# VHH binders against C4-dicarboxylate transport sensor protein DctS (dctS), part 31

Target 1, 216 residues: C4-dicarboxylate transport sensor protein DctS (dctS), of Rhodobacter capsulatus (Rhodopseudomonas capsulata) (p37739r437to652)
Amino acid sequence: TLAHELNQPLAAIASYAAGGLNLFDQPEPNLTMLRQAFEKMGAQARRAGLVIRRVQDFVKKRTPQLAALDLSEVLAEALSITAPVAREHRVKLASLIEGRIPGVQADRILIEQVLVNLIRNGVEAMAEGPRTGDDLTVRLARAGAAVTIEVMDRGPGISDAVAASLFDPFTSTKSEGMGMGLNICRSIVEMHHGSLSHGPRAGGGTVFTVTLPVPQ
Below, E stands for the ipSAE of ESMFold2; O stands for the ipSAE of ESMFold2 at other seeds; V2 stands for 0.75 times the mean of E and O plus 0.25 times the DockQ between their complexes.

## First folded at step 20 (VHH; framework vhh_gocatamig_d2)

Design d3 (from a6 with R28K Y54W; at its last look DockQ between E and O 0.05; V2 from the best seeds 0.00; counts 0 for: pae E 17.3 > 2, placed apart)
Fold by ESMFold2 at other seeds, look of step 20:
Structure d3 (fold): chain B 216 residues (1-216), chain A 124 residues (1-124)
Amino acid sequence: as target 1 above (216 residues)
Amino acid sequence: EVQLVESGGGLVQPGGSLTLSCAASGFKFSSYALAWYRQAPGKKRELVAAIYSWGSTLYMDSVKGRFTISRDNAKNSVYLQMNSLRAEDTAVYYCARIEIERSSGKWTITFDYWGQGTLVTVSS
């Protein structure tokens, strides 16, 4: 009931904002009621944050339910889910499937969430800083006994962003973010006996690489 | 399981040199950034240097030009060459694996594995 639980505080925020505007437009605005409208909006924003955090906790604790999985189908769905945010930031999503991609044993829901998170991370990086192009490309390829999924953005790159935040390190026990972090993505991928890594993209930007084993 | 083992600490005169090493196991070393931190008695642990999987480095201002971080992916090892040592460099030095996260429009760096530390004493 994630959609229902988020729609309720969002609808309440919209209602309190409309009510606050109505109060402001009165000949003699009631400042006490205006303050109450802002307080109610803040409370509903915090409620939405709690809902998101519960979803993040659920994803982290989920036991993977492995089945034969076609990664090209999961990628297509992840691209569809992220298309609105990419359009908002004028990012062109693309995929490149190199050769025959064997099936893997994976939990479709968890892997889809990893791909969605990595794509959104790249879109946000491209939206926030200088970029060397408008395309974010996801490449699927077989690499020996594994399949690799590379999410390649054209944002400012990881080393510039890391330099900006290296003097404020965080611990894994103190993560207070609103979205799904790369630490959670790495945990999901490692539960699938894979790995998650990152590095520079040729020509600028960042590559995040998911590696998943191919069953024999 | 992930393990990081520091070595190479010891007693050295001001102006001297030491090389610290950190042997890593239990993870794909070539895919991760590594860092050296230090902690003097009664002080907060502070970043000294970091090296990323692709070779880029970062140093705290007080050690630039004196310390050099390097890695050898074939030996799963990271090193800190310390030159022109000063009394202020006296501390326990720790090797750490860095996790880099981007979510909700910001980069977050976490440390989820630490070594046991190696003591460096710079004394007259």
Scores: ipSAE 0.011, ipTM 0.369, lowest interface PAE 9.4, mean pLDDT 79
Fold by ESMFold2, look of step 20:
Structure d3 (fold): chain B 216 residues (1-216), chain A 124 residues (1-124)
Amino acid sequence: as target 1 above (216 residues)
Amino acid sequence: EVQLVESGGGLVQPGGSLTLSCAASGFKFSSYALAWYRQAPGKKRELVAAIYSWGSTLYMDSVKGRFTISRDNAKNSVYLQMNSLRAEDTAVYYCARIEIERSSGKWTITFDYWGQGTLVTVSS
């Protein structure tokens, strides 16, 4: 898996660093072997970078394969996929489907990954900071010529300073699991002619809103 | 140039009450969550209460029902009303601004404070 492929170079870096420190602590360090330890650490850091680049290139190069999509079914799948991490952090996942939700033209795989990432993002926010409750709710509704998907967490919320950097691609290097940052999620949604926005949740927390057009 | 100045600490008997104040300057106060932390001798700093910019509050379990956090955005101030004080509440209390960083799908909370804190001592 991707986590295993990235953990290998990280484990190697830790091993070479430990060996290098042992060499460094000798009264007369073998400088040739110490230099080799540093070179091997650098090579493993570069290997980790290549793994991350392959994941980012896969997501960026995928052309959306649009088809009629039932967002209620995609949401059910995303909730099922994220249920284990929600249970791990004692977060209660819920959905609210308001009225009839028309089909949209979308790539099921890409939209599912966006929803999974947004839900995991909210679960982790609720796990790692102060929170105002244990529920994360996803709301589907129609708004005129569009469908909205709101991912509402109970985490600490977003300050103006955090909001300014929220979609910056240079603040994310994690690739375990899906390896997607919010900037990639926004790109996927925009490739579907939609938008991704955020704001405060009433009663505390954050709402991320995906808006997708309904076919004309 | 963020400044947070705590005041209102002192010596109080068990069961007594005390109000802490924190005056803030150098930032857009209404946009940030504020928190009170405390640190007893030899212990780690711990969150006591937080109040979000939209008014929601959070309390540690041991102070629920005894402490009340509030804010006055017009005065750039946050308050902690402490009632039914116990010896275990003895600590230096710090006012903090909450910074929340979200990257790679994770939230990281960074707390800033700019004062020396205010000492609360609960003893006979």
Scores: ipSAE 0.000, ipTM 0.115, lowest interface PAE 17.3, mean pLDDT 76
ESMFold2 (binder alone), look of step 20: mean pLDDT 79; pTM 0.774

Design d4 (from a6 with A33T; at its last look DockQ between E and O 0.09; V2 from the best seeds 0.00; counts 0 for: pae O 15.9 > 2, placed apart)
Fold by ESMFold2 at other seeds, look of step 20:
Structure d4 (fold): chain B 216 residues (1-216), chain A 124 residues (1-124)
Amino acid sequence: as target 1 above (216 residues)
Amino acid sequence: EVQLVESGGGLVQPGGSLTLSCAASGFRFSSYTLAWYRQAPGKKRELVAAIYSYGSTLYMDSVKGRFTISRDNAKNSVYLQMNSLRAEDTAVYYCARIEIERSSGKWTITFDYWGQGTLVTVSS
């Protein structure tokens, strides 16, 4: 349930806070253990944030609210949301923002969920099969009248049969039980007058590319 | 044993309506994506509509606004309400349980169970 999944990190935060206060009140506090308590509280807060943002039925039913959007800020948040699962699978997340990125007209919540889903898809691909490296990189760049967001993993790649089915409405994520499928991600991007495509990553892996138009 | 049984097909005039039903047994119905496919004579099966376990729906473009898919988890049933029927909707309609597999970092989509089909004929 959402309540159960949210109460777990909240209880952990309270526990680490209580333990941290006990350490803080000792005659000479162990600063290493105090720092660890703060780090664990932060990790659980991010886990709670992930639970809230994975309510896919709410996101699916939302009417798009288009506004000027800074994609670099949305990307930073998506990387923060996915950092715990990436660390769990020893995947190194990186971003590359090339040059000045103009604003786009987009619904922040919907685009954030697309990026979270694509990053999680890449992390899961790298965790469940052969991989050619430990890095997943998201590249943000301008291409003429559009901005591109490339989510590049180091997984085993996509077979021709799977490629034909990737954007089929029947695709789901089994690791979460409440995740969005790639077909829903494509629909969201198309509602923003963009496109979602895929191809090979140089040196191995897969690239998913989101393209969004720049207003004139 | 997993079973999917379609019903509700028949002969109808153009512009008419039908409701197709699919009764499911032998699995935890509420956990699966269900879909309606159709196959006209001499054609490949094509997706008509799907309904995810969490309630979201998808339709092929030619039926949007005319067909509605729904599910009743208490009755282990999925439905297709078909309105404004046209001659090109004539086909055998199949209910399917959809399984999506991920193995070795690969995505596959497996159609592991199909019903027997129910014939819909739209003719004057």
Scores: ipSAE 0.000, ipTM 0.110, lowest interface PAE 15.9, mean pLDDT 76
Fold by ESMFold2, look of step 20:
Structure d4 (fold): chain B 216 residues (1-216), chain A 124 residues (1-124)
Amino acid sequence: as target 1 above (216 residues)
Amino acid sequence: EVQLVESGGGLVQPGGSLTLSCAASGFRFSSYTLAWYRQAPGKKRELVAAIYSYGSTLYMDSVKGRFTISRDNAKNSVYLQMNSLRAEDTAVYYCARIEIERSSGKWTITFDYWGQGTLVTVSS
């Protein structure tokens, strides 16, 4: 999994950093061993970079392979994949499937990645910023000729996180390259003839809405 | 092709009113945050007002109570109603589309497109 492949080099970096600090605290630090610790950390950082680039290249280059898809099954898998990180940050994952959900024409791998990204992003926002509650809920429902998937977190909203950047239009930075962002998720959803939008969650937080058309 | 076309500028006396319009095309208008910026001669471009895709608004302090930003998603248009105009409001006003991204739990802003601007002159 992407998480496992990234956790390995990150865990190694943490281990070499801890060992390096122990060496640094010795009365006569062994500079050869300190250099080796830094070299190993650098190698693992480069390895993590290659993992990230491979994921970005896979998503960017993949042509959607559309097939009948059960969104309830994909949601269950996405929740399973994200459960460990949610547990780590004491976020309660929940789902709400409203009524009978018709199949959609979609690429399972790409849609699963969108859901995993949106859920993980919400969990991380709830872990790092102000939180209005501990629940992240995914709601799956039919809306006429479409199915909607709403990923609702309790983290900070847009104005809480970035309002100051609006005053300096040439100073803001993109978060691209640090993981799969909303721009990539939006592109995937649009390739499926759907849409990705966001807005406030009632009671605090953010709702991300994926809309996918129902065939015929 | 993404386009933003401002209109409605002109010459007005202090205390007067103008309505600026920005017609948008080439993108899903309802999904983006729109903003008005202005640039007075010899000064840097500054935020006037923004309206998020979900309808909330933000204003710079000096225009609160005098200016109102609004959007019409059916017409792919954003507006700036400017009342009680003052000499310091003289500037070229720009419409901007703002891409708001979230990755790794953090929000960032990207300014992808700007209009050509419309001049507002407040003079007696």
Scores: ipSAE 0.440, ipTM 0.648, lowest interface PAE 1.9, mean pLDDT 84
ESMFold2 (binder alone), look of step 20: mean pLDDT 80; pTM 0.785

Design d5 (from a6 with S53D; at its last read DockQ between E and O 0.82; V2 from the best seeds 0.00; counts 0 for: pae O 2.3 > 2)
Fold by ESMFold2 at other seeds, fold request of step 22:
Structure d5 (fold): chain B 216 residues (1-216), chain A 124 residues (1-124)
Amino acid sequence: as target 1 above (216 residues)
Amino acid sequence: EVQLVESGGGLVQPGGSLTLSCAASGFRFSSYALAWYRQAPGKKRELVAAIYDYGSTLYMDSVKGRFTISRDNAKNSVYLQMNSLRAEDTAVYYCARIEIERSSGKWTITFDYWGQGTLVTVSS
């Protein structure tokens, strides 16, 4: 299974890290064996990355299976799935459901993955740089003939983060991330006849807005 | 399929004005940041101005207050209004599409498409 394929390299990484610390703590550390422990950890991290990319490819290639969907249930599950990474980084997850939310036609699996990715990505942004607060809030509301889902974090905004790359377009390095990114999420949302946009959050951070049509 | 076509370049006297335009096609214009870059002979290509997908702008210091970047998502176009032109503004000006990504909590950008350029000459 894909879960088993991920747990194996993660367990190996933990084992090599423990062994490496034991080697480091010896009176006369064997530097050759210590180097080997780091090399093996790196190899297993790359293996885990390949497994993650296979999962991302599966989700991206899936043709949406549209059915009536309660977005509040999907949001609750996404918050549950992301709670451990939020706790790890001391991020407070919150939700705000505004008014009555009509059902939408959507593929539950794909929309859940979009929400998990946007929330996890926001938590990680808050963990890696300056933050303007500890809250990541997801707001679910109706906007006319659509439902909006806003994922609002307090991490670094885009302007500060990419300014150097704008000034040096030919020496910037392509990002090699292990997670599902903004553009994959946008593709999934567009397959649902919706849109994904982003902009600055008042007071600092980023708002990602998923918009899905309401059947009439 | 993606195309960026610059226009509006030409010869102008110091102190004059020009408006550059970049007509875009083959992609969802509102989802991308756009920028103007310029390259003078013998120099490296440099940022002039950028406009993010959500409308915020950034300018290089030497053009701030003189140049204005804008976008019209209904016309799939980005513009550069250049005022108070100086000899050092002489360059080929390029329109660039910028793909914005956030993955693993990190913002990155990719310059995936460039126009062919339009020449601006500022001379007496």
Scores: ipSAE 0.564, ipTM 0.796, lowest interface PAE 1.7, mean pLDDT 86
Fold by ESMFold2, fold request of step 22:
Structure d5 (fold): chain B 216 residues (1-216), chain A 124 residues (1-124)
Amino acid sequence: as target 1 above (216 residues)
Amino acid sequence: EVQLVESGGGLVQPGGSLTLSCAASGFRFSSYALAWYRQAPGKKRELVAAIYDYGSTLYMDSVKGRFTISRDNAKNSVYLQMNSLRAEDTAVYYCARIEIERSSGKWTITFDYWGQGTLVTVSS
């Protein structure tokens, strides 16, 4: 039903664009109707934006249903889900599970979505620009009273990507991307009393680190 | 409520030093980049220095070697140490919060909150 809600404004945009081109090609175009076509396309683009925001808000506002969770199983599922997009972009997915990973109290649906989003986002970063290698590695380990999940990609780092925007602060705009981003993932992890951080990967790329507490 | 409160501005002689502070509240400080911008009368607001959430820094060319940006995540504060001050450094200095995002493989930033500014005057 979500696909339907987003496809509706997209289909309307395509229809108004086709009608507008037909009007444009008339010997004496009706400028009033042509203007209306552009206005309606704009309105439908804004409605598509509202649908996207509702999806992002729904995931962010879901109350976590905490239960004992095996993060190794969730990681295996996330890797399976993302394998086709990784293959499409010639990204080699790898995992490293270090030692015995204790269970955590977490909502499996939400944590799976975080892992899928971080992995997919990293694959897309490696597809859209220069990369320092073809490997995206997910490392799962225990760190004292917590478990860490590190999603390590080889795409462009933040410093190069945003330096120009720092010098032009009044031209920055919110991302228009469809998928869940870093900040939604961070909100989900924080609802689990964890943290999400990022930093440079050794040898190039980015590491996203999810930390989740281990029950006492 | 997100708040950014600058302090530490004042009158100094050329060659002097000042430390600006920006105290932050109402958000998870460690998740954001912070920056100092300045605006002299009749001039555009310009970047002075930025510090990423993971600690790396960026400076405008004219302040490199004279200014140092730092952050203290335990105190939710960002600082600008200004040394060897010049008359051209006279401006209102603003603290800015920068939201960092990566979505669909692309990094973006948004400037969503600014402080009220603190005036630095460098004169004889």
Scores: ipSAE 0.505, ipTM 0.770, lowest interface PAE 2.0, mean pLDDT 85
ESMFold2, look of step 20: ipSAE 0.084; ipTM 0.535
ESMFold2 (binder alone), look of step 20: mean pLDDT 80; pTM 0.786
ESMFold2 at other seeds, look of step 20: ipSAE 0.463; ipTM 0.714
ESMFold2, fold request of step 22: ipSAE 0.500, 0.302; ipTM 0.778, 0.659
ESMFold2 (binder alone), fold request of step 22: mean pLDDT 79, 79, 78; pTM 0.781, 0.786, 0.781
ESMFold2 at other seeds, fold request of step 22: ipSAE 0.410, 0.509; ipTM 0.733, 0.770
ESMFold2, last read: ipSAE 0.488, 0.374, 0.469; ipTM 0.766, 0.673, 0.757
ESMFold2 (binder alone), last read: mean pLDDT 79, 79, 79; pTM 0.784, 0.779, 0.781
ESMFold2 at other seeds, last read: ipSAE 0.268, 0.238, 0.430; ipTM 0.644, 0.614, 0.724

Design d6 (from a6 with I98F; at its last look DockQ between E and O 0.02; V2 from the best seeds 0.00; counts 0 for: pae O 18.7 > 2, placed apart)
Fold by ESMFold2, look of step 20:
Structure d6 (fold): chain B 216 residues (1-216), chain A 124 residues (1-124)
Amino acid sequence: as target 1 above (216 residues)
Amino acid sequence: EVQLVESGGGLVQPGGSLTLSCAASGFRFSSYALAWYRQAPGKKRELVAAIYSYGSTLYMDSVKGRFTISRDNAKNSVYLQMNSLRAEDTAVYYCARFEIERSSGKWTITFDYWGQGTLVTVSS
């Protein structure tokens, strides 16, 4: 939802503002870091504006068509669509389907777009730096009243841009600097009453998790 | 008990080279990121270089191309090779352990252990 997409840049703005006030109150204020805090606040405000426009444009252009959907079939199609870019970067696509996966109410085209974007992001992350292996695995499983889709890469994990924040203890960011797609993917998943999250993978890499409800 | 012990500081002429060492104990060294900080007289500590558990490195702009951070997991040690030293590099150099983690949508950097420091003096 729009609310979810805006909470993150707003939280970041609040964090930079609090950190900026702390810097201002120090006996020897570091003006360079203070300027950087203001610049980062401005960048997050612009990101929020772009989120609003992208979500508004997407909703106006396409109304989701919810129907019973076999996620195994959509995953197979997404893997087929992304196979050329994976081959280009010598990434081996793999899937793991655990048990019987119930159908979900979803728009096939929109969910396929989410999976293609997440897989492409993982392939590109593995191409950008050192990696612990050549496989990208998509795990499909049932978790109680929901189905989870995990896109797991073996790339460097936390990006070098986030690591550069060692000079700035007030920096708050997410891995959304990977280009277009992640905010839109979250909006699509929220339209399906699900959630999209991400986190670090032990030993390196990133996991993106889509959670979709199972009808009663 | 976590310990970080720096060594290798000393007096060097401008343009010279020096290698700092940091011996670590009391934790799973291969799982942590390590950094070198420095503090000149009357100044705040500043990050010089960092190295992550998987080998990626980061340098402050003023030392890039002159300094090299490295680690040896078999010896539980982190090194800072300093070349083309300048008078402004004069400082006490500290080895530090840190983690970056994501919690509540925010990245947090924790510097939880520091060494005693080793003095580097660049003077003619």
Scores: ipSAE 0.000, ipTM 0.188, lowest interface PAE 11.7, mean pLDDT 75
Fold by ESMFold2 at other seeds, look of step 20:
Structure d6 (fold): chain B 216 residues (1-216), chain A 124 residues (1-124)
Amino acid sequence: as target 1 above (216 residues)
Amino acid sequence: EVQLVESGGGLVQPGGSLTLSCAASGFRFSSYALAWYRQAPGKKRELVAAIYSYGSTLYMDSVKGRFTISRDNAKNSVYLQMNSLRAEDTAVYYCARFEIERSSGKWTITFDYWGQGTLVTVSS
C-alpha cells in the first residue's frame, strides 16, 4: 500500500535519528557511526522522495479509471498515510462518517491522492501557525445527490482575497519541495464530475469540501 | 529582533533570470507566511507572490508561469525565482512576513514586517 511505502522510510529516519542522538549523548561520541546515521537518514529521505515522485508522475499521466468506490475505505487509507506527519506535529486525526454513504464512480488512486494532499496540508497549517485546537477532522456525508468529504483543520484560515489565487498551479513540484498543488486536486475532482471548494470552519480554521455525484 | 534581508537583485537583460533571496531571523520562520511585493517607480506597491506555512502559494497574474516562490525552513529563507524577465518587472522587491486574520466575516492578510528591498532592473 501507499501508506506502507511512505511509512517505511519515515520509520527508518526516526530510528536512525534516535540512534544518532544516543551516540551524540555519549561522553566520547563515535563520529564515524554518527556520520553513518546521518547518511542513512539522507538515503531514506531520498527513497521517500522517489515514492512521492512516482505517485505524482502516475497521477499526472493517468486517465481516470472510474469504478464503484467505497469512500470510507479511501478515507481510512488516506488517514493512515498522513498519520505519521500528524503525530509529528501533535495533530489528532479524526473522522466522522455520517449515516449511510452510497458508492460513487471514482478512481481510487486519484481520490486517495486528493485526500492525502488535503489532510497533509491541513496538518501542516495547524503545525505552522496559530491553531484553535489539535484536531483535524474529515467528515464524510451524503448531501442529496452527492457525497461530501470535508477536511476541516484548526489552523489560521484563508482570506477571500488570498483565496482567489489559492488554486493557481505551482510551476514545478519536487519531492523535496512543496506537495501536489490544490489545482491538481481540483482537476482530479472535476474529472470525476465533482467540485472542490473551501470556506471558513466555525470557530477558526479552514474547510476544504470535495463533492462527488452519486450515480443516478 | 525580527529581520528580513533581501538579496539577489541586479541588472539583467530582457528574457534573463534572477533568483531573489530573503534571509529571516528573530522569529519562528516555519510558523509564518512570507510574501514578495514590488514597487516600480511612480507605482503603488503590489503583491507578487506569497507562500503560506501550510505550503500553498499564490501569484499575481502577470508573473504566473514565470516566477516561482519557494521556502527553505532549514535555512530560514524564502526565494523568488524570476524567469523570462521583462522591462515591466523593473522594481524594488520587498520580502514581507504576514499573517491571515479574520475581519468582518472575511479572512484577510496583515503585514507586520518588511525588508529593506532589493532593486531589480531589466534593461537592454
Scores: ipSAE 0.000, ipTM 0.092, lowest interface PAE 18.7, mean pLDDT 76
ESMFold2 (binder alone), look of step 20: mean pLDDT 80; pTM 0.781

## First folded at step 21 (VHH; framework vhh_gocatamig_d2)

Design e1 (from w2 with S53D; at its last fold request DockQ between E and O 0.82; V2 from the best seeds 0.00; counts 0 for: pae O 3.1 > 2)
Fold by ESMFold2, look of step 21:
Structure e1 (fold): chain B 216 residues (1-216), chain A 124 residues (1-124)
Amino acid sequence: as target 1 above (216 residues)
Amino acid sequence: EVQLVESGGGLVQPGGSLTLSCAASGFRFSSYALAWYRQAPGKKRELVAAIYDYGSTLYMDSVKGRFTISRDNAKNSVYLQMNSLRAEDTAVYYCARIEIERSSGKWTVTFDYWGQGTLVTVSS
């Protein structure tokens, strides 16, 4: 439902932007209609912001409802949900399911939201800065008594991206982004008795690793 | 709740060595980057060395080859080994917890906890 609720205001913004550009290209642009297009885009942007905040509030306060879960199915749904934004930024989504993946005890809604957020975050990182390739790959594998989900992007690596802030900690002020942060995702994963970590991707980029225990 | 306690400062001769320690408590230590900053009299606080949660390190140019940052996640501690000390290394040294976050595709850094500092004096 996040895709439906968010795609509606985004589609409206795209439509008003296309219409506004068409008006702008006329020999005598109608400024009243241009103003109205901008006003409508602004309203839809605020609506999208409210949708994001509602989802974040819901996910943060939800007590996990653990049940047997096939992570392959959840991954397929998360890839489907994020495919439009990946296409928009010319990111090639791929998955790699290695071997037999045992079921885990998890809340499907919460884990789906974590995967969607990590994939979207990676796509946006690849769109906003230098990238080392166009592929974002999600790897699902068993590692002993756990299953790992690795979301691997080609965006700016953590060391290069943050070095300037480390050298000048007192003059950096940044507005919070609109997306779900890593700390919220980490909290959800920890409520499932797992962990969320990150590190460099071989060949450039970042790997986010979700680890979930396999029931005995 | 969150505490960072530095120790190991003191008076040392030029060319000498010291090891600074920072004992951390009240948070999941292995999930954070840690750093040493220093502030000399009349100067701005500056990065000395940082160690990321995944183990990579970063040093200011003037200490490369002389200082080594390390962490021990089992003891919730970060260390600064200082060798070949010079008068210019005289400063209060602070341990800092660094929260590194990615939101909306952008990496951000928050400096939310600092230790009280430990004084290092290199006397000529």
Scores: ipSAE 0.451, ipTM 0.784, lowest interface PAE 2.0, mean pLDDT 85
Fold by ESMFold2 at other seeds, look of step 21:
Order: sequence, then structure tokens, then C-alpha cells
Structure e1 (fold): chain B 216 residues (1-216), chain A 124 residues (1-124)
Amino acid sequence: as target 1 above (216 residues)
Amino acid sequence: EVQLVESGGGLVQPGGSLTLSCAASGFRFSSYALAWYRQAPGKKRELVAAIYDYGSTLYMDSVKGRFTISRDNAKNSVYLQMNSLRAEDTAVYYCARIEIERSSGKWTVTFDYWGQGTLVTVSS
């Protein structure tokens, strides 16, 4: 599994880091062994990066199989899949379906994974930092010739979280990211002729908006 | 591929005005934040102004009230209106695409595409 393939190099990194700290704290640290610990940590970080790139390449190679899709059913399934992680972090999942939602042309498997990833990402944001509330709400609505799916969390907002990096662009990390990040979700949505955007949630938090066209 | 092309730089007297433009291509412009950075001789590159994909703006303190960043998603362009120019504003101005991601609940920012810059000189 992807989780298993990533946990192996991550566990190895943790082990080498613990061993390196033990060596560092000795009265006369063995510098050769300490250097080796850092080198092995670097190698395992690169191995984790290769696993992530394999997942990203797999998603790029999948041609979406578009068919008529009921987004309310997909949303219900995504909420069911993410309920355990939300419960673990005391996040209340909710949905709001506004009016009649027309069918869209979409690949059910890919859209379900986008929703699961966005919801899980929001739950993790609410678990990792300050939050302005306990509710993560997904709103499904029609906007003219499109349907919107808004994943609204209460985690740290974009402006406050990123301001320091904007003021010092040369200390920001250049990360290729995990295979399940926002870039993958954006790619999937774009393959469906839609868009993925984000912005502040009223009262605190972030809204991620998936927009999908309505046929005809 | 991704391109950012700045234009509009030049020589301007103190107190004058100048509008910088950055034409973007090769990516979905409306999905990214854009920013102007500047670099004076012997100094580090510094943020001038940023505009998020959702429209909010951020300015460095010394340009607030004098500079205005804007974007036109239909034209794939970002602009910097520079008013009340001062000698200290002399620099090469760079357009940057800003990728804002959230991974494992943590926001990260990536600066992987920069324009080649346009020189603004404020003499005297």
C-alpha cells in the first residue's frame, strides 16, 4: 500500500535520527558514524520522494472515464470514508446540499478521491494547528452552468499561515509534495474541465472550491 | 511552458508614476497567487506586493498607499501601479508565480517561476 511504502522510509529516518542524537550526546562522538546516520536519512528521504512521484505519475496516466454522476451520492460516500479520521480529531463533518444538483460528466473514482483528499486535508489542518471551530462542512450547489463543491474547514487561514514565506521567498522549502496533495486534486479536476480554487472561510478557516461544468 | 514576462520599467522622476505589467502563459493563471518582488543593487530580493487567487492583497509597509497590485484573469496578467515614486524604489522588479499548497495540514509556499525582471530607475 502507499501508506506502507511511505512508512518504511519514514520509520528508517526516525531510527537514524534517534541513533544520530545518541551518538551526538556521547562524550566523544564517533563522527564517521554520525555522518553515516545523516547520509542514510538523506537516502531514505529520497526514497520517500520516489514513492510520491510514482503515485503522481499514476494519476497523470489515468484517462478520466466520464459518465453521468450524481455528486450527492459521491459526497455521501466521501463523508463516510473520512468519518473515522474526523472522529479521531474531534471534527464534526456536515454537508449542505442547496437545491437540485444536476448530474455532471465525471469519473466517479477520481472525483471521490478528490473529495476524500480535500476533506481529510481539512481535518488534518484542524488537528495540526489552531482552529476557529470544530465543524468541517461540505456545501454542494449549482452556480449557473456549473456545480460547486465547497469543502470548508476551521484550520489556520491562508494569509496568516503563509505571510512569513512571502516576505522571505529564499527560505521557503522547495518540496515536491506528497502524492495526495492539492496539486493532484487540481490535476484531476482540470481533467474534468473544472477548477479547484481556495479562499478564506467567513469566521475563520479555509474554503476549497471544486467547480465542475454542467452538460448542455 | 510557464512564462512570466515583465514590462513597463523605465526612468522616472521622483514623485512620478509607472505601471508594470506581467503577462503569464503556460498555466491556469486564475488558480495561482502572483507577486511582485524587487531587488536593488547589493540587497536581497524583497516582496513588494502579492495578490492571492481569491483577490486579497498584501503589501510591504513602505509601499502601502503608493502601489496597487491588480490582476486580470481574462488577460492572464498582473499589474503593479506605482505612484509617488522615490529614489528608494529603484530596483529590478520581478513577477513571480506563487504556488500555495497544504500538505498534512500545513500550508507551504513554492516560488518556482520568476520573470527576467524589468528595471525601474527613480533619478534624483
Scores: ipSAE 0.358, ipTM 0.745, lowest interface PAE 2.6, mean pLDDT 84
ESMFold2 (binder alone), look of step 21: mean pLDDT 78; pTM 0.773
ESMFold2, fold request of step 22: ipSAE 0.254, 0.364, 0.328; ipTM 0.679, 0.741, 0.715
ESMFold2 (binder alone), fold request of step 22: mean pLDDT 79, 79, 79; pTM 0.783, 0.784, 0.780
ESMFold2 at other seeds, fold request of step 22: ipSAE 0.247, 0.318, 0.278; ipTM 0.686, 0.730, 0.670

